# Miniprotein binders against q9h3h3, part 49

Target 1, 235 residues: q9h3h3
Amino acid sequence: EDGFTAEHLAAEAMAADMDPWLVFDARTTPATELDAWLAKYPPSQVTRYGDPGSPNSEPVGWIAVYGQGYSPNSGDVQGLQAAWEALQTSGRPITPGTLRQLAITHHVLSGKWLMHLAPGFKLDHAWAGIARAVVEGQLQVAKVSPRAKEGGRQVICVYTDDFTDRLGVLEADSAIRAAGIKCLLTYKPDVYTYLGIYRANRWHLCPTLYESRFQLGGSARGSRVLDRANNVELT

## First folded at step 5 (miniprotein)

Design u45
Fold by OpenDDE base, second read of step 6:
Structure u45 (fold): chain B 235 residues (1-235), chain A 80 residues (1-80)
Amino acid sequence: as target 1 above (235 residues)
Amino acid sequence: SEKVRVEIEFDDPEEAKKFAEEVLKRAKELGAKVEVRVEGNKVIIEITGVPKEAVERLLERIKELAEELGFRVTVTIEEL
């Protein structure tokens, strides 16, 4: 994916975050309604702009599910951005460790497992599995992108509260795998998103900290997780 | 890749802060490089690496968000 494609996807993600969301909130809605909601709003059919014949008549940025334990905490993103500007001006070396320290200092610790799937049954089935895991309390929050006009892959994001908590990141991978997801997963801290760190950035930083590959029959977790920064397998 | 600077003027510096926080909260999910600064009653949003069409949609949505929050805003757009 060319840097331009990453920036374009980033802009589309930005516009999507501002648009209305279709949300199932397990804190206010009975879990028994989840199946009806999933049937009403299958991600492969929900369109970004509310195309004729779609389940949505209005634009939809994201389809999301909030778990019982979900508490939105964004940290000090303004302080993070100011510190990032000051750091760039200082000419000091920027490393993954630098970004981690900035994130900790400003309490911007959220991150997400990402999976990209083609529109269709496999996507809707994957989303249903993730949504159940969220409602059942195995995961805290997840979202999926609606179908674009041009088609292409849709993204499911499964969040964790702290990208520095390696155990929590690995537990979320295990829960995703238990939900029946077999595709490649990549883990991206939100701090990398806030600071505009994409593929092929000028600092040569990898925007993904972890990669998870499904493994048949081997590990109790059903996956192999690679630390991309250190090139070390964690499982 | 166009760099766009958006300046949004508010009646109250506290409105500017609240708006910037909400933009940043929503921008978290943004893959775009968005820098948000508050200068008194002004919010400055710098967007880099965004197609022009996506910038226009974002600006419309930023304006709508300000209206939803009950803020009267003047939006100035500068292409950088």
Scores: ipSAE 0.017, ipTM 0.436, lowest interface PAE 6.1, mean pLDDT 82
Fold by ESMFold2-Fast, scan of step 5:
Structure u45 (fold): chain B 235 residues (1-235), chain A 80 residues (1-80)
Amino acid sequence: as target 1 above (235 residues)
Amino acid sequence: SEKVRVEIEFDDPEEAKKFAEEVLKRAKELGAKVEVRVEGNKVIIEITGVPKEAVERLLERIKELAEELGFRVTVTIEEL
């Protein structure tokens, strides 16, 4: 993700979302098949646009694992976008609180923990841990980007149903840490993605709500979590 | 900035509605503003922040998705 313009990121995300996904769906596939699926499709080797020498010959947008209880709900994205345009025209302040209220009003509540890793063994190992946590029921759903031609970092997204449910967001962080993940994590609500809030946004909003760092030693949760909007440590 | 309008025409309104729902599910991680609406048997997608170079790739994926779902479609593009 880093090193691309917002316009390039948006175009790439659209293409990725519209391209075929490689999905392990625990709602219809026995958990015993997961290890073979992970061995067949390691994210460091699955190519974005296909290659005869890789696991895929055709384009792949995302590699995803759906949990047993996963039930997708995007909310009213169209109503959110209309309200966003009205808000911008109104002259009312655009703050994390006003965006939160827009998201609640339109039921656009999902969000995700993000981690960025270079292609290789550490990425594949991290993804395997996350996938197992999803299939075992500790997480609801996750996806990882395939390898781009340029060889930049890949992203793992671990979703939660409701970004306003702080306990649920923190429980997902704990499950990610329990899966052996030690890198930096940031949490982004999907409402920010729909409204184009990246690092360089016009309103100077922090593009993530939470930041999680692995803590060696005394943390009861294995991590230090910061609420970025309020600049308050939660753990 | 660049704004692109994509109109997709289906054989019947139920196909258009199902396709729009699938596009919204798949496009929910977009950083650009995306507006999707259904008008009878047409799905209208308005996208901001998409470079011209990416438009042809996006259209090919839209056609492939429609074919995957078994829908016959006609796609029209307008740069606004």
Scores: ipSAE 0.000, ipTM 0.201, lowest interface PAE 15.7, mean pLDDT 77

Design u46
Fold by ESMFold2-Fast, scan of step 5:
Structure u46 (fold): chain B 235 residues (1-235), chain A 81 residues (1-81)
Amino acid sequence: as target 1 above (235 residues)
Amino acid sequence: DKVEIRVEIETDDPELAERIAREIEELAKKLGLEVEVKVEGNKIIVTIRGLPKEAVEELLERIAELAKKLGFRVTVTIEEL
């Protein structure tokens, strides 16, 4: 069953969150040091569990850049989990709207634009662009996964503080595009992550709220953003 | 810090088009907005100029509710002024 795979992936995600992170923190580090830090820790070369041939000899869970104004707020995740269990046993329909209300009630508002790229120059270049946008104040915070032993795709996560603020979500998309990113982006609220909403979920919910595709010709934004739940396309 | 919003709605039903146009005008009045509505064939085009940036999210939520209620799909263009 899919349950085994989901449990394995959840365990790996938890381990990454608990293992040490490589962080460039613009709140305490001058922006002039960013380029040297990026050169020292290109994500295509940083290995998940350490390797003598890589920049790290010890495990690294994530590589992250914090903006000058970054202030983390996870909300009441425990209250969210309890309310979610109650909702599931209530027999009430589970919809994007009910999940949105749970998130608002428990202040679990953060979300992220996701991009998946193969290890290599394109990944490192994309990450450098995102990191500079964070340090320059156009984005709030971002992280990228280290290279897995098996060499699968790596993920860049670009966070916004409130997924219910569509303008903020779209402004982050624009800043990502302005940084030179042209690949497919999808936006996922962290509430979906905490509640285990994934591709094969039993409620048939789309696991992401928005999808952004690069479009240079004729678009004021430089991208086309589809709101998957609400029948709205943003151009 | 203001934006211009252009909403395009397609429908194959002229009576539904009239209903959609009326609902949009009523929604704009309830939100205190000035709006221009044009009907071009099977398209309805709504333009809202000089909308405060902070009001955009509420407007988009109301448009999405209308789209679901009346069964149409919309394309929204947002241009920062």
Scores: ipSAE 0.039, ipTM 0.581, lowest interface PAE 5.9, mean pLDDT 81

Design u47
Fold by ESMFold2-Fast, scan of step 5:
Structure u47 (fold): chain B 235 residues (1-235), chain A 87 residues (1-87)
Amino acid sequence: as target 1 above (235 residues)
Amino acid sequence: TMRVRITIRIEGVSEEDLKRIVEEAIRVAKELGVKIEVRIERRGDTIEITIEIEGLPKEAVEELLKRIAELAKEAGFRVTVTITIEE
């Protein structure tokens, strides 16, 4: 029964990626327009499938902010998947290092910090902070899910262009914390998603590379970051 | 220019393993032409190592962190590394 639910969720995720996005693009839009755009499209009010009473009458898959330096590169996902199949049939060990090499070879390097928040002003405030950091150049690109009709948590995704760049991943975490975010963050490389690496995978691989927890006490703007694959706490 | 302070806490580490970790960090820094300063303090069976690096390129910090993580995994230790990055 869990299988049917997972299939439905996968279909919903694909639909969101294919549906129209609301985008603030700092490459073509002055930063001075951001606050008005955020006020017009707070994620707690934007509905997934449209509602005449909400900011949108048509479906919205994602609400996104692109930084001034944002340059999208999806890599060669098809080549990655073909190489993965060849690796599995070769009988060679499947390790984090082997997956990293496949990702590098096929330029599938992007990854993202994920945070899940309940709909409301705290979500809208968190998203506004992230969006400003993107437009100010401290983060490269981010997106947030719209509100589902049934309710539930919404997700903010903050992307980095290269998951093998540990400093870039940690710098993004620091920028997220500097924006006032205090919730749990997890980092997922897109290569793991494309190859179907999940919690109960047969290769015993960690499905996420990093976890970030807010550092408690005083005015600390830092965090504790765990490298899950190597069992090493960073930061 | 990047300044990096790395604080490493290791639990249950032997003197031999500590020496190996410090020697690896120094070796990586030397190969990358980087100057480092190291402070080591023992607190019972826990060792805290503070490494301060100035003018380090981004790739050099990544290489150092990767080698520290590999060494910790090989030795079976749990290692906590705190990194502060300033420019």
Scores: ipSAE 0.000, ipTM 0.181, lowest interface PAE 20.8, mean pLDDT 75
Fold by OpenDDE base, second read of step 6:
Structure u47 (fold): chain B 235 residues (1-235), chain A 87 residues (1-87)
Amino acid sequence: as target 1 above (235 residues)
Amino acid sequence: TMRVRITIRIEGVSEEDLKRIVEEAIRVAKELGVKIEVRIERRGDTIEITIEIEGLPKEAVEELLKRIAELAKEAGFRVTVTITIEE
């Protein structure tokens, strides 16, 4: 069991962002081809490094589906990072409000619902449901991590254009629930990723803004969404 | 020189979250001016991160422990943090 050094994992995570993505783009590919694509590249079988017998012969960083309305806009990430460094040196208090304002100022507004699932049928079924919802225009874009060599849970990321738009965040949760997904969801702004706001950061900031729990027989949304910053239910 | 071994067992952590935990650990160690060794073992759905830090001042141990405990709590995963301090 080759213990990976922190440097190796940091290198692997950088490599994952640099490795090719398996993409279904609904803007260029007919929706009728989605089922064949899902069957060819089930995320539980697609391997990170293109292991022998996997559907992929080459390394894959992510498997992704782009909807018809998908428009990649990352905003001013460089300006965001510079402002963040200046803020850290200023000694000013850093709050969720500070991060929100930085994100707005630099137009870095994307965020994602995250779900973690073990490799297998449940993951592939969840991914198929999400991919269909993206192609049908209920969601804009989603990605799933490939299977790691050592196993472990894979992550599905479902993006929204604006983490400050509570309605859009809640609509995406509803679409995920409508796709049959019942697991715990957490919502994370991309600005938190770009600024290195991780769990147990020195500012004690929760890197997750929202949590969605499936609820049987509840509201039309089929979930309870908690605002973690304010400890308030939004649904 | 105080050697601190921190073992973090995280069930079902994403690679992104793992990267972050490792980067945060390295950052904290650099800020403290201490030598850090990080070993990561993946056993099925469980990732075990072992962080060995040499030369931590006693005052920094409490802060490191606090940060690691927070990493563990926020993971929403069953996180077991074991801290061994060797004088």
Scores: ipSAE 0.000, ipTM 0.257, lowest interface PAE 11.5, mean pLDDT 79

Design u48
Fold by ESMFold2-Fast, scan of step 5:
Structure u48 (fold): chain B 235 residues (1-235), chain A 83 residues (1-83)
Amino acid sequence: as target 1 above (235 residues)
Amino acid sequence: SMKVTVTVRVEVDDPELAKRLAEEIARELAKRFGVEVEVEVRGNTIIITVTVEVESKEAVEELLERIAKLAKELGFRVTVTIE
């Protein structure tokens, strides 16, 4: 979300989604194999385009873990994109509420908690914790970016099936914290990603609905979650 | 049922302003939620606590929407605990 145009960010996201993924699928693979898989493919060492010195010789777009009950429902993304183009030409105001209604109408409801970490032990440890939570059933699905050629931070994405279900979003945050994650988390509905809406977009939309900050001591959840639009802190 | 605790914490530089704001916020919360509120004024800090019980996820969402509107109207950060 920093510094790039929406077109550049959307192109990078599409390229990653189209390239092969390394997947641990708990629907077909025993949980006992997870630790070996995590050791074989630490995200700090898996390279985006492959090289002889990394765990992969071929390009990898994402490293993902699917939970036992995971059933993807992307909704009608094509219909969403067509409706978005129509909305832009209609003269109707483009607001968070309008985008929310488009997402509901086309059943594009998934969203994700995002964490950005530098390549290294903390990233690999955080990913292992998230992956175990997914395989154990506390989270539904997660993915992490491979290491880019030029370096920089990598992102872990933890998905929920419905961004309009605040309790479900908060339950995912609690599970992330229970997995030992202490860094800043931000929550973004996939509708913004599918439409290429990032920070500094021309419609002045904030794609981030929630921020979660680790709370040292006291909180039942282990975190404080800020509803960005309404300035409400959920604990 | 789910327990929802709403806490409004306001810091001001004037203790007299703290007292007036506490009374106003307490009245607004009591009116909007139909409950009595717990108020603590500690120097220049106001702490107002309200607890309600709701029986469904839908009821929690409706309550959270009302809390969000109230927080926006008052201009204060509101903390909500859901148990």
Scores: ipSAE 0.024, ipTM 0.552, lowest interface PAE 5.2, mean pLDDT 83

Design u5
Fold by ESMFold2-Fast, scan of step 5:
Structure u5 (fold): chain B 235 residues (1-235), chain A 81 residues (1-81)
Amino acid sequence: as target 1 above (235 residues)
Amino acid sequence: DRYRITVTVEGLDEELFREVVEEVREFAEELGLEVTVEYRDGRVTIVIEGLPMEALEKLLERIAELAKELGFRVTVTIERL
């Protein structure tokens, strides 16, 4: 009935993670090569399953840029998923606080700022700005989805190490704004992604913790950030 | 690092404003910091300067809890000094 369910979105995310990625890794590649790489692989033209008319002939799950200091740590995702199944069968309430505790226990702390943009110049320009900020050290790591066969918006994900570190999340927002990004941003902890919590979830949870809106004059940071759980605006 | 925090609360209830101001004042006084409070028609603005990072994080948690408890929207501006 609806085009996408939480289960369908989770399955699509898993498929993308398993398919090959196009990666610019600043830990091993000179920063001087970034502009050529961005020109070769604009996200509006890289196709999800490959096409003779696109930069890729084979499937691409994600286009990613790793910063010089990037150190991957996904935590204990398997332990998290086992505990999640136990929680669901326990009858205990499923709340933001319960999920936060589950994430802390299993060290699944990373999260990401999300921006959704239509394929085109604006997407490619935004991704280039983010990629440069990552390579220059203002952000740690980012990825962008390739163009889907059916069309639709693409997503840029900018990661932070710890969603419970409010100041760190806000610093990432500031760096995104400093990179020239003006569109709406939302922040989602990876624990929600691993557990399949999306807009249409059965738990009635807001799928994002923060929402950032661009503004000048009313904010020293260049943005206004809403803490969704507590209805607090951070400017 | 040291931070300045500006907390603004809008609403219709003057008594709830005083409760928020008192909570924030008590927190700041325990740290030996001064609080500036300004009342405006339907608004209260609270400014604290000189918060170290750890104290700022605790204050933000307290403000979030109060906003949730009272059902008010709180606007917070954070500046690094």
Scores: ipSAE 0.014, ipTM 0.476, lowest interface PAE 8.1, mean pLDDT 81

Design u6
Fold by ESMFold2-Fast, scan of step 5:
Structure u6 (fold): chain B 235 residues (1-235), chain A 81 residues (1-81)
Amino acid sequence: as target 1 above (235 residues)
Amino acid sequence: DRYRITVTVEGLDEELFREVVEEVREFAEELGLEVTVEYRDGRVTIVIEGLPKEAFEKLLERIAELAKELGFRVTVTIEEL
């Protein structure tokens, strides 16, 4: 919520990544087991730090579904971080283009479509739709946050392999829409996350590259996607 | 792996429409492709059929740069063939 700094957000994200994950891995688990797994672990009921009254008694950082073809590739995050420090010292301008170049050089290419939903039936239904699309091969991988103690919105993250592959990013958007999702989606490259660049950063960079809005009629894709940097609308 | 790309611009005068058409035609010519152009209801619609995936980013970059320079918004519709 409000009052969080980039430092605090980075620490929170690191803690979630290090805590145990609940994973449905379609590379090793039959698709027929998905519905039972989704019923056992609805994200609106799974608690971040565990609770005897919830599906989990131990902390859960993320609830994730891996597709059959999912092959993790985080790139050279260490090299990226070193290059970022050098860039800040070099006096070169820190722009979206320069950061994109750093990401490409160090193969830190993944990105994600984000949707924020309140805990409840709509969140669980949206997650089930996304999870089925992943297991059926329309999406590669997705995760959803557990319910926080403060009761704020939860986030569903749908990943693509390469944020510079615009057609791949748009294909993921189409698959999300085909799964029945109608809320606002925003797309963020993971390079921004690894470098601790959030909203309200000192370089005035916008970590969100695209916004997708559901639209019926007049759109061949079922959505309108705005490229925020270039004032180009993709349909 | 081949796409039909439709570029639509509204609200420009005839001179600016010609500039957008020229930019898209030049790009398509580099790929050996022709473009179809239609002017209707204060709108120009430019269609390129058979564009390969790897050329899409370059086309979008050129159009986006022109849109920024001339101060207008462009709509790009993407269809897989």
Scores: ipSAE 0.134, ipTM 0.658, lowest interface PAE 4.4, mean pLDDT 82

Design u7
Fold by ESMFold2-Fast, scan of step 5:
Structure u7 (fold): chain B 235 residues (1-235), chain A 81 residues (1-81)
Amino acid sequence: as target 1 above (235 residues)
Amino acid sequence: DRYRITVTVEGLDEELFREVVEEVREFAEELGLEVTVEYRDGRVTIVIEGLPKEALEKLLERIAELAKELGFRVTVTFEEL
């Protein structure tokens, strides 16, 4: 909407990234400990800033599960942001294609499937399914937001290494569906997050690249995925 | 590894169906692959088998460009053989 709102959302996201995370790291922790960890930290009960009545007394920015093969690589975000400022000053058209090229040039390739769910059993159940898929090796890494003080929906983010690898993005969607997830999913490249591409942006860009809808039967993938920019449906 | 791609277009007239078929056929011919085409009740279904991963990715890109340019929806299914 307003530029102020987009800036405020970016500041809140940065604060969450800087605050402590609750992490189940399958690279160093036995898979047998996952069920107890999930029971201890259900995302509907973990509070953003801590509460004596919640599992956490201190702030939590994110609740995350790292797969055994997970190796974080953010690319050159600083170079990306400098190039973005230059692009805006240049007067060149700002399109999905130009953003894709900036991301490739600066190796900012990760992206994520997003699902937004209200606090409660459905959120906790969905997160448990995703976390098990990560620990079992079907997904690489995922995180979920803690419960905000004012309430509202929480977000589960399931990451892929390279948003330009369409087959890899679709493979992650299939793994999410195989984990029992039936809600709407949207896919956003991290380059859009770093550059502040949210709803109602001034460049009129769609803030997500793909949209996935659950489909019963007739689909090997378990879903229909729409490429939003090109109006191509993948099943 | 080799892939099968199935391209389906619905709700287009015969001329637009032919444009999609010709685009896919031209791509397949560059690779020495044969195309199977079926026209049925307002739908065209195009199948190519034997695509390597890089060729599948290029074909998906070409189909996406065509769909965007002509303003219609294309359904694509692909699987590893």
Scores: ipSAE 0.020, ipTM 0.581, lowest interface PAE 5.5, mean pLDDT 82

Design u8
Fold by ESMFold2-Fast, scan of step 5:
Structure u8 (fold): chain B 235 residues (1-235), chain A 81 residues (1-81)
Amino acid sequence: as target 1 above (235 residues)
Amino acid sequence: DRYRITVTVEGLDEELFREVVEEVREFAEELGLEVTVEYRDGRVTIVIEGLPKEAMEKLLERIMELAKELGFRVTVTIEEL
């Protein structure tokens, strides 16, 4: 049987973080400039490595919008990684509760709602709605991937400060829905990303903490949010 | 050169179904792909379309390893699109 490594997938993700970002920063740019910026850089047309026919001639890793109150805090990622290695070496049980505690101890609390959409009008419209909610203060920060060379779906990430703050996570979901988003959303704590658990998960940990599905009009308000870890509906 | 993978798991253990579905969802989400899941009378069928060859091979490896570890039956079919 042919063996396969995940190094190329990890390398692609890392390269995106290292390449230049297109950023609308509401801390320094008037909100009135957002519509022009969104028209100039629709994510369905911004290419990952640049193209004379696209809005960018140079590589773009991410397209992002920072809210007025955005203050990045990734916590102590190095301390988290060291503690994770020690836990693995100890032979002690590795559970969602153990990872939650490590994340709290090292202040690695951020997480994100994810949505995956095909390149096109629907993606650009969804991104515009999210970007406006960020600039207007209903969300803190968001980013969207550029169009890959091979095509494929693009991802919009909407971040929250603290994955253990259930009300804050649900408030972000409500703001996403209020922006007109109706697709499936999944919520992932960044602690899983920093530890590489989404790719080499021998411990059967579910890095998706919440799942949100749009409710049909007339049945109930907003969306149905499922707590994946406890299998409890939070709507 | 894209592939469709159909994963079918048979049994009555819903926790095993959740485990397999979640593993496949995580893999697909990493690549920005949609997953179609159907639960029917002791069976779960999971479909992913649009996988490049390298990703398809990696997913097959993960599913086979998970089946060995959890001791369940799994049937996987691949189709070139």
Scores: ipSAE 0.000, ipTM 0.096, lowest interface PAE 23.6, mean pLDDT 77

Design u9
Fold by ESMFold2-Fast, scan of step 5:
Structure u9 (fold): chain B 235 residues (1-235), chain A 81 residues (1-81)
Amino acid sequence: as target 1 above (235 residues)
Amino acid sequence: DRYRITVTVEGLDEELFREVVEEVREFAEELGLEVTVEYRDGRVTIVIEGLPKEAVDKLLERIAELAKELGFRVTVTIEEL
């Protein structure tokens, strides 16, 4: 029928990661070239599988901007997956704390703030703001999905090095708000993604750690951030 | 970098206020810092100034654990001085 199953979505995500990326790399490219690059590759017009009418003729999995200090570190994902299988067979409780421990042990610490926007001017404007913040050093790295099909929302992912560094996660939120972003943001550690933990999992784990809502006035951060698991609101 | 942390809890539960104040006070004492406490209109506000980044992270963790254990919501404002 219309098979949008968890397996289907996981396969699409893997394909996007494996397909070529359009990258502005501030480690090797002068910041003065960013505006021209953003004009050439607006995410609302870059197509997932290529099209003669779009900026790309070949498939694009992601559009990304790397900051000058960006150093890729995925950690030991294979070791994480092996330890996860061992945990499931051990009979030990599977909790956010045990996943956090596995992530720390295997150095799978990255996480991301997510925002979903419809294709159009607001998406392109939001991405441009995020890209400038990355190139100027307020954020480390970000990516945005290309346009896959008519009517589909696109996602902007803004990464932090360490989801256990709460202040670092909050600083990234502040930088996103300073870039003019006002929509709802959610924060997800990559450990949940690598282990395939999504909504309605067997262990009743929530992969979203934080929610950020824009707040005009009355907040030093420009937002209110809810720590979902611990009932703490950060302003 | 130094930070000011403001911890706010709303409600009429005096025992809850005592638990939060003592948790924050104990943490501040370990760092040689003083705590300002205000009780107003069913709210307690606790302020600590002069925290380094590493201490902010530890304080947030302790407050999160306490909030989870006692089943309440707390608001924390973080300002870089």
Scores: ipSAE 0.181, ipTM 0.693, lowest interface PAE 4.2, mean pLDDT 84

